# Ledger of designs, part 26: VH-VL binders against UPF0735 ACT domain-containing protein LBUL_1260

Target 1, 144 residues: UPF0735 ACT domain-containing protein LBUL_1260, of Lactobacillus delbrueckii subsp. bulgaricus (q049t6)
Amino acid sequence: MADYFYVHKKILPDYLEKVLEAREMLDSREAATVTEATERVGISRNTYYRYKDYVFRAKDPARGQQAVLSLLLADLPGALSAVLTCVTDHRASVLTISQAIPLASHASVLMSLDLAGLKGDINTLLADLKSLPFVKNLQLAGLE
Key: E = the ipSAE of ESMFold2; O = the ipSAE of OpenDDE; V2 = 0.75 times the mean of E and O plus 0.25 times the DockQ between their complexes.

## First folded at step 18 (VH-VL; framework fv_rolinsatamab)

Design k6 (from r32 with heavy chain E50T F101Y T102S I103F, light chain S30E A50D; at its last look DockQ between E and O 0.24; V2 from the best seeds 0.00; counts 0 for: pae O 12.7 > 2)
Fold by ESMFold2, look of step 18:
Structure k6 (fold): chain C 144 residues (1-144), chain A 121 residues (1-121), chain B 107 residues (1-107)
Amino acid sequence: as target 1 above (144 residues)
Amino acid sequence: EVQLVQSGAEVKKPGSSVKVSCKASGGTFSSYAMHWVRQAPGQGLEWIGTIIPIFGTANYNQKFKDRATLTVDKSTSTAYMELSSLRSEDTAVYYCARGGYSFGTYYFDYWGQGTLVTVSS
Amino acid sequence: DIQMTQSPSSVSASVGDRVTITCKASQGIESWVAWYQQKPGKSPKLLIYDASSLQSGVPSRFSDSGSGTDFTLTISSLQPEDFATYFCQQYYSYPLTFGGGTKVEIK
């Protein structure tokens, strides 16, 4: 099943941060191709493709720009990873995440987000999250 | 290089339906949202909806929610847009499009060539 | 829904002219605006995204400015290949919406 931890990047291989840098260059169109981006940051294309969908930045929260989401996830491969990808592609930062042990094929998830860099509005993020087939009972539990 | 190739032009009678295909190549299909946009002759662009292939779920422009159906076939990397109960005002070029990266990137830097759908009595 | 009001609807210009196209959102959309160029019979091409980021391979004579509600696409020195129709698009929230277009014509 999809699992995520917060870890300090100092204990991770250096190339994981370079994967993030390459992805950011592609997203910003500073680099036109994966080959260009990976050459500029000093990693192989294979390393980029292996990790590009699984490594994310965390951001410090700003008071009054935080949200708390509550949801049920189906116990499916990649479910949590897809939720996190959706959140980060909307430019929200995950501050914390808590997941209970699955019961009856679903797990309760509570996550707090930093919305300082959010693309668009919170309702667009919520609409995309609700459209995921493994997400049920999505609620905005708090917005400050 | 990502490439989107759409099915050919269609001529339809009012009340019928059309299903336009969009085959993607040159990249990962499943995690990138596919968007559908139409353009009536001499008119602007109108977003129809967006589907995420890995999950097969879609968000629709409310204008089309009762008539449009977006689907995907992940095994062939092909997205489909079906529009039912066609009217003459549905005459347009229909485009598929996607952004260069995952969810939340809804500016479109990869466009299909377009599929002309003509609805006439 | 967020309306994108684009002006002018057309502009006649000569090679070398500076062309300015404006797009106004019906509410604040921060920087979540893209600009497209469309030539007759062709699909649109992305020029600028996030209200400031130039798409790779787009000439530097294209630029934009603005934030919030008012956005401007500028072509600093019009070239023969720039005669086309230009559209703005917001992706701040659903539904995704486009401006009505600006046709740039040769005088």
Scores: ipSAE 0.013, ipTM 0.582, lowest interface PAE 7.7, mean pLDDT 82
Fold by OpenDDE, look of step 18:
Structure k6 (fold): chain C 144 residues (1-144), chain A 121 residues (1-121), chain B 107 residues (1-107)
Amino acid sequence: as target 1 above (144 residues)
Amino acid sequence: EVQLVQSGAEVKKPGSSVKVSCKASGGTFSSYAMHWVRQAPGQGLEWIGTIIPIFGTANYNQKFKDRATLTVDKSTSTAYMELSSLRSEDTAVYYCARGGYSFGTYYFDYWGQGTLVTVSS
Amino acid sequence: DIQMTQSPSSVSASVGDRVTITCKASQGIESWVAWYQQKPGKSPKLLIYDASSLQSGVPSRFSDSGSGTDFTLTISSLQPEDFATYFCQQYYSYPLTFGGGTKVEIK
């Protein structure tokens, strides 16, 4: 089941867009700290941290730096979702996902990412993914 | 107000295991990560691992990956840290600490009171 | 792993003094640094995060500066309650690592 659906902003609390604005300020380095960003848009830090990974602008796919990851995941509930969350936390976008039929309690996943908005080092993303218990193997198959 | 209350002091023999609990209150348990940090007597701070209750996933310091196990009970808002094959150098105060689980939020805004684990023959 | 080299290990100061503590990262970590205060027999307390954001309730005499590899915690005018041990921490990448600590003692 899809976790997302389209909703008109007029029926949403205004703090959601403010969270998005704060995140954009931080991403662009217009604001140097979370405190500065949240104060400027008029929300609490707690509000920002609660929603910052769940609000997105509706925009066309952008072309940027891309990476292809080959993963071997344990065939456990939520394994792929956790991987996707980790990718999102690093502000990378998932372009494609291919998951093979599980074999011997493991599933092979090929995932392409847009790294245009990546925060930090790609090695940090890879390290975070590798540290997940259900990630048994991770390879960077391509980087453009 | 957010509070983290840990279990009491432990005295263990070498080779045994210890399980420390950390009960959270005053906040949303599933909205944050639970981190574990230890401090040997008169020494600095050492990160053990982080667990994300909402996902049940954990990240470990490679130093402890074979001996440490992090778990949570969401129904009681309690986090657990189990350390096996104890040795004398594991003698330390063990802290649970709350923080974020997203990139850029891996700092610790609330701490438990600490649990002294003494390993001696 | 990213090493955080903290200096000095100890400093003797008087009330009213300006105290400066430095942490050097073994590689660039942008601004992903936090500072903690720990008093004897107590848990660490968060003071500053993101290398400049003051935690709620922390006095304004505490400040942090720096980006990349060099970070500095400053106590502009030391107060009696500020005698404690201070730690820096990086959260740029796993494993999370701390500085060795700086004990601020009474002169």
Scores: ipSAE 0.000, ipTM 0.578, lowest interface PAE 12.7, mean pLDDT 89
ESMFold2 (binder alone), look of step 18: mean pLDDT 88; pTM 0.921

## First folded at step 19 (VH-VL)

Design m1b (framework fv_lumrotatug; at its last look DockQ between E and O 0.02; V2 from the best seeds 0.00; counts 0 for: pae E 16.2 > 2, off the site)
Fold by ESMFold2, look of step 19:
Structure m1b (fold): chain C 144 residues (1-144), chain A 119 residues (1-119), chain B 107 residues (1-107)
Amino acid sequence: as target 1 above (144 residues)
Amino acid sequence: QVQLQESGPGLVKPSETLSLTCTVSGGSISSYYIHWLRQPPGKGLEWIGYIYFSGYTNYNPSLKSRVTISKDTSKSQVSLKLSSVTAADTAVYYCARGGSIGYYYFDYWGQGTLVTVSS
Amino acid sequence: EIVMTQSPPTLSLSPGERVTLSCRASQSVSSWLVWYQQKPGQAPRLLISAASNRATSIPARFSGSGSGTDYTLTISSLQPEDFAVYYCQQYNSYPLTFGQGTKVEIK
């Protein structure tokens, strides 16, 4: 994969989207063979093999390269460290942390993350963070 | 590959304690949340609670006074105890966990074990 | 606790038809919602997480959407293996709660 462009599909031959559909059927086990997948979407096997390694769907906007999280963090030893460990165990990187002065044993935290290397999806990270007993009101404030 | 398997008595008398064990194979429990759920025959699912690898537990408030979840990390086992059972506790009981780390929804489920509460 | 309400309770359809299943939460779950499929005698199978993310090996005919309190599972063209009970579950707050299920059965 090199020198890729984003191009609106309206100006592309219709069979390129069919290549994507066939690949998705194979990946999901909805079709068992290339012959079955290509017949169902209406392209030749030659067309599929010619393009299968060169055409891809654009990244889902909901799974961007950066996320912004808002949460309340307990003022306890190890609370921030556990949050950071959870983030790094999911292969995300902390870019910034903004923390308000603690009030009533909790502080508001706004955290931005680099998700380029994320293991799994953002929702698995959020679920793990939400499970920590010292984390409250976790919200995804932005996803880029 | 990770597998979960429930074991324990299939029949429990009213007022006694239901006791089940979840055995995790193909991995450890050290970094995971292990959950217990139940499903009365022909009905929907109810979340019972979880145990985190640190030993921290969280229980459904509806069951909290009767539930204990514990672990034995050396045996890769998690136990469920539910005290003072009645016929309403008859259900298929599942243990479950998420994918890689820290999930509250479940990629991996045990096969389930039916526990009947009857005299 | 957040109450999850699914509709309809039962839906009788033929293979090839489009299915739309509804799940409503008693308060916002902010897309922290998952869908499962369960066949008789089996444990639930994860289909969709975060309202719209298909799990590994789930066919493209399954899709999820929604926000706030209202969520939908769509099966674009029913296959024979899709006749099952479908559950939604929220993971926005404790306790984790499930809908009562929607049974999709062959007509």
Scores: ipSAE 0.000, ipTM 0.491, lowest interface PAE 16.2, mean pLDDT 81
Fold by OpenDDE, look of step 19:
Structure m1b (fold): chain C 144 residues (1-144), chain A 119 residues (1-119), chain B 107 residues (1-107)
Amino acid sequence: as target 1 above (144 residues)
Amino acid sequence: QVQLQESGPGLVKPSETLSLTCTVSGGSISSYYIHWLRQPPGKGLEWIGYIYFSGYTNYNPSLKSRVTISKDTSKSQVSLKLSSVTAADTAVYYCARGGSIGYYYFDYWGQGTLVTVSS
Amino acid sequence: EIVMTQSPPTLSLSPGERVTLSCRASQSVSSWLVWYQQKPGQAPRLLISAASNRATSIPARFSGSGSGTDYTLTISSLQPEDFAVYYCQQYNSYPLTFGQGTKVEIK
């Protein structure tokens, strides 16, 4: 059963949005401390710590938030590392990664990505991945 | 044992500035929030604002334009100024210690001082 | 601001009776709520937090409960020294706000 709901802010207490705002201030270094952030937005520290891990901005439904990639990599030192670096450079996060036993000097890799913080669009990421010399084949297996 | 004591004029004329001092003993004001509250005769309590040990202040929006809270650490004193007073500002004024990090209720109170606004 | 509403305004009881005081918030205060006792001519006295924190030297007959917007202060057996005005206060959000109080008086 899903643990999350989409609800309109109008039916929620206003301190939830303030918790999110305080967290954003801290993440951006606009506020140096939790005390400063919470005082500025007008909530208690207790409230912040209670809810800080449970409040999120709504995601754009038009944007894929997760992707599954199927890669064929050359079985060379640093090949997978280069792929991971590229993903990180685009501010995507690796959720899962599975690498098969290499066959004929190639390894099949299946990875799922969190695209919530993706810089640019998924096509740019895919293009850059394909440009890597170790990547022999790349397929977008899923996008949601 | 922490003790707080309010002091200042008990009578203020309309349009003047109410000025009170809270003297804290038995503890350091540099480690806690010091709050000001008030209670009109026969009525409930209203939070005015606080000063944090860093000097940061937070005021009730209903009074923000008229309130100034400051501190003198060397004297272990916190001051309240409320400008442009009217009869509606007649109340017993309290200073109270709010906890350190983790709770924003008041565990120690002054005895309170009555301030009457009258011409 | 969060508006705190207490009920009833006045409660007339005899010693030994069970007392139940209600405090309702205009929006959730997430259990960040405390109760005070105030006697005539005195400053409020901290009693109990809804977050299960009890002030020092508070008799066991006092207990607090509740969640979300609804909270209750209970006195299991009213003593003569318990006749006073009781206030609830939220510290979930600024500005900090109090209920209007419930007066517990002798019947």
Scores: ipSAE 0.039, ipTM 0.652, lowest interface PAE 3.3, mean pLDDT 90
ESMFold2 (binder alone), look of step 19: mean pLDDT 91; pTM 0.940

Design m2b (framework fv_iluzanebart; at its last look DockQ between E and O 0.10; V2 from the best seeds 0.00; counts 0 for: pae E 14.6 > 2, grease 20 > 18.9, SAP .562 > .496, off the site)
Fold by OpenDDE, look of step 19:
Structure m2b (fold): chain C 144 residues (1-144), chain A 121 residues (1-121), chain B 107 residues (1-107)
Amino acid sequence: as target 1 above (144 residues)
Amino acid sequence: EVQLVQSGAEVKKPGESLKISCKGSGYSFTSYWIGWVRQMPGKGLEWMGYIYPGFSYTTYSPSFQGQVTISADKSISTAYLQWSSLKASDTAMYFCARGGFNIGYYYFDYWGQGTLVTVSS
Amino acid sequence: EIVMTQSPATLSVSPGERATLSCRASQSVSSWLAWFQQKPGQAPRLLIYGASTRATGIPARFSGSGSGTEFTLTISSLQPEDFAVYYCQQYNSYPLTFGQGTKVDIK
């Protein structure tokens, strides 16, 4: 007999999502202690320990959890910073970044992203990145 | 219909501060850049800078860096250009214009009607 | 910055004739080149982007060509409403820069 089933979070107590958030804070080391994490999300430590092993983010097979982007940037001050700001604004995390030596006033950047906390979908992120005037080319090199 | 409507003409004295506005409508304001372009009397066009209201990123021309401030209030679909201390040489027509959404679309496809700023003693 | 140079400064053309405007970049701008039309007392209007693509609503008599450092705007048959100042603008590199303009007036 299956121990799990899918339900919409709308019908669940809000503390379950908070437990998940607290756990994610701890895993990312954004919070150093359970006390800090639970205080930040507004639940008790007891609640966290009761449910922390039973709450999980749904894995959407249609949604990649990691992405690799290949960018061609104009060699301008703040160009890479703007890209990173855009990524952060979408609540994606940079896992790796590699920038080649500028050639012909452009720099090639290879960036891998963790999309676990992505706000919206990958297409929205890509659209915003493409909107940056110093982004001359952008390719989704991988999606997992 | 995409429209950019700018605030009215300004007559100022040197040393005064000024903030002019550009309101966008008919499109998703947060999805397009807004640029400012200066045109001095009888002269050509000069790009001043961009702002992307979606995540509030701003970039300036080196010639205007530190000389003006570009900002936006996305809640009212309005972009701003402001001076802390005007100079006589700031006398010009100032245009706002919409920039591209996609790669390569950094050109200005829609323009405001312009705001004339006159600075004199 | 990339300097955009337009020629001639003034072009006198009769209605119905062909007008050819030139724009030169101090460095390659690839195809990131736009053309604008500005009439007295009005805001500039986008004519061409990507060096050769007409903007929405622009008549077919307007065409753009070129790449790299040399560009041309052609008006195949000049209409009375086409007398104006024309600017080229590169958006390959920052800062964005405009040509000094070509005035097309009636011969």
Scores: ipSAE 0.028, ipTM 0.668, lowest interface PAE 4.1, mean pLDDT 88
Fold by ESMFold2, look of step 19:
Structure m2b (fold): chain C 144 residues (1-144), chain A 121 residues (1-121), chain B 107 residues (1-107)
Amino acid sequence: as target 1 above (144 residues)
Amino acid sequence: EVQLVQSGAEVKKPGESLKISCKGSGYSFTSYWIGWVRQMPGKGLEWMGYIYPGFSYTTYSPSFQGQVTISADKSISTAYLQWSSLKASDTAMYFCARGGFNIGYYYFDYWGQGTLVTVSS
Amino acid sequence: EIVMTQSPATLSVSPGERATLSCRASQSVSSWLAWFQQKPGQAPRLLIYGASTRATGIPARFSGSGSGTEFTLTISSLQPEDFAVYYCQQYNSYPLTFGQGTKVDIK
């Protein structure tokens, strides 16, 4: 969009997220009035009205492209580190990792990746990950 | 930039041992695996096995298990294919090939020039 | 292990025509498929990986398609230098396996 930027909320004043929260309360009917919504989130009505039409949560597909990978890792030193190195060498960012309790020398891993900066395509990344000797049953569980 | 240079052609008799080499240059040798591929005269390509030099992790195709030894010396960026006792049926062209980053058994992006091994009575 | 079957064994094509090569896997290999070109006396050369991604320096006339068990390499306008043997190779599962090859001959 020409008139809008996408910025990380950590560099914005805290009250802008409160404007969003108040608007969401009104939309969901958790609050019946602007006065109620703004009091509950801790901003003035003037602040709400000044910003309510100019701030939005991001839903841009180009920005929000994420992959969810499911894999089985051998319980060996350096296995997870090798996976993470492979991911970062492809310029993908690891967002979350969930590693289940190991069963019989292997652990299930679910990880989410931000693909915004990905070099090449997802198939190249998956091929490189599958080629690691400690990785089994690699699946792309979701692409959003 | 990336280069795989194999040792020269060999003419051997049945029962002799042989070790051929594949030297990698222009990349981080320990971060990519090296595969060995056989091509018998007039025939297609057969994957023999691979090694990940970073951990010296070697795996063989079931068809070649016990028939060859794959090894590497990462201090000189060199992989090896070795026979303890050659057979006439080992006459073939042998290629080494580099795989993808961090492991070397998926697609092969760089290939050595090949080493012709001739084993005759 | 996964058997890769290429067809036809030999394809006779005139320069400038389209060549279509098939590769079938005995079970799904997802998109983990590569295509190689080999000329007499030379090492194989990577053309396509990930079923459809051209390797660096490969001309646009080479294209790959397919997923699962059925894959196709297409050469949209065959050049004199394209007469060679072409191999498919799966890298979904151990052990790595190649097809038997398709020889593309001048007609």
Scores: ipSAE 0.005, ipTM 0.498, lowest interface PAE 14.6, mean pLDDT 82
ESMFold2 (binder alone), look of step 19: mean pLDDT 92; pTM 0.945

Design m3 (from f3, 27 letters changed; framework fv_modakafusp; at its last look DockQ between E and O 0.03; V2 from the best seeds 0.00; counts 0 for: pae E 16.5 > 2, grease 20.5 > 18.9, SAP .552 > .496, placed apart)
Fold by OpenDDE, look of step 19:
Structure m3 (fold): chain C 144 residues (1-144), chain A 121 residues (1-121), chain B 107 residues (1-107)
Amino acid sequence: as target 1 above (144 residues)
Amino acid sequence: EVQLVQSGAEVKKPGATVKISCKVSGGTFSTYAMNWVQQAPGKGLEWMGWIIPIFGYANVAEKFQGRVTITADTSTDTAYMELSSLRSEDTAVYYCARGGFNIGYYYFDYWGQGTTVTVSS
Amino acid sequence: DIQMTQSPSSLSASVGDRVTITCKASQGISSWVDWYQQKPGKAPKLLIYKASSLQSGVPSRFSGSGSGTDFTFTISSLQPEDIATYYCQQYNSYPLTFGGGTKVEIK
């Protein structure tokens, strides 16, 4: 049974959206602490901690909100970190990562990304990832 | 503060092997890539390969594969480049250059003074 | 391999002049370009990294710009101590490759 359903925010208490705002401030480093974030949006810390894991922005079905990338990653220290940094710089989130055993100094990597907060478009992210010398055969395996 | 000091000039005959060293002081050795760059007289720079000492992983350019071996000794903070089957075309200055393997550190921020290798009959 | 076509091969300018060097990549390489200065008998020195970032301790008269395939290195006001050969380098893909170099002299 599904644990989620869609409702219009007008029927919800306003503190739920404020929880989202506080969380976004923290994620973007606009606020350094939970105290700062909650004070800025006007909710209590308790309210934030109670709901922070249960409130999400609605995904636009017209936009690809998730992407699956397939790539070969050089078996080098820092290579994966560089990829993750690039993803983070584009304000995308890594949902899953699957790495195969390295072969010929490269590992097959399959990762799924949350693009809800993506800065720019997916093509820009892909271009930047392709620009990394540790990344080969980058492919967009899925977009939904 | 970081310094890269290379071994002295070498004179070799064709077919011989040369091994030059690059010692790092004043900074971290193990977690940076040590690159090697060739520069023939009056010519430009050519990347030969690199090694990441802490993992012992070396990446050598295709042009030099089979003749170049890059190694590192983390106990002495020294990287080595060995070039075999020397030819007259290998006459050049060889540089070591410290670089990174991650975003923000890939560039070569410190260089050795260069080692001149002369190959002649 | 990615070719870095650097131009001009050489130039002569007066003290105080604006000097511009270009580097064209054979394919898109984002901003993964560095610029190095090499004085006679010396090792190269990093001046610009990631196309436009000034290395620490480098005078502000040096700058870089560009993305994709076209990159520019600029000396806003040429000084006598700037006599050197300058190189661009890409690290988008292996093998790492350098431009052919630009020899800068003063009239």
Scores: ipSAE 0.015, ipTM 0.619, lowest interface PAE 6.8, mean pLDDT 89
Fold by ESMFold2, look of step 19:
Structure m3 (fold): chain C 144 residues (1-144), chain A 121 residues (1-121), chain B 107 residues (1-107)
Amino acid sequence: as target 1 above (144 residues)
Amino acid sequence: EVQLVQSGAEVKKPGATVKISCKVSGGTFSTYAMNWVQQAPGKGLEWMGWIIPIFGYANVAEKFQGRVTITADTSTDTAYMELSSLRSEDTAVYYCARGGFNIGYYYFDYWGQGTTVTVSS
Amino acid sequence: DIQMTQSPSSLSASVGDRVTITCKASQGISSWVDWYQQKPGKAPKLLIYKASSLQSGVPSRFSGSGSGTDFTFTISSLQPEDIATYYCQQYNSYPLTFGGGTKVEIK
């Protein structure tokens, strides 16, 4: 994403954070409409649409982009290790792993990745993960 | 109120291509996964794939790989699904459906009205 | 692919009856199941997400339960406007799959 900078929010106009707050209210369903969300945070609808695709929250200035993956992992020795090795070989970092106890010889895994150092693009990582024989039903559940 | 408005019905011959649009108004487009779902006459629902518009990343179900292209235009808040090499069994209603929250497509909370595609002759 | 086996395929009940629909997943899917209502000629509508969470604006007579492989959807008191086909749908794994549907009619 070459066209993005990280800047401290105190040098930005106040309405940019309000755009983010409005988007978050819509995403969480705390507000049902753009009109409701923008009224609650104190910006116009025009301001929201002008900036909504260009400003994002940084989770941590040192971290960068994040992805959430959902996959079904075979309950076999080394399956999780192979997934982690693939992720690390692509220079992504695992932030969290949530793994259910295996049911019917497979476990659902939800993992958050830090993509700041990602080698290549996320499509390459996903393709390599999908090619692992013990990884089933890999889905990109979210990308920040 | 979030609304998903799809393009109108299409009648096509076998071998043709159809491109269906889905415009989002009254809500967030760019950070929600937009899903496409096929429903043949009298049949159940079948997931075709999704796109996350802000990143342009799409995932198409294996059954539809090679014939389906899913794209998005964040300047118009519109997603597209293009189905090529149409066959008579592609006669169906096609829905767009917005994925959930920022985790993505876990559930489809808003649906388009559907676009009927008829492939005949 | 995860098969969602939905039962029954159709049912007929009286107004006020308790209606129960089941979905059985071919493998464990935790709570990653949604339930949709589709009225004739209309798009599906989300009723229940994550097995048991009621979607905003959905009447409380609708409920869901289950985890693992066995899931249940219940209408506590069937109303005339509940005539529809109901679908379960899993989002544990690719491809996302729906149950075959349950057509609910009034006697």
Scores: ipSAE 0.000, ipTM 0.506, lowest interface PAE 16.5, mean pLDDT 82
ESMFold2 (binder alone), look of step 19: mean pLDDT 91; pTM 0.931

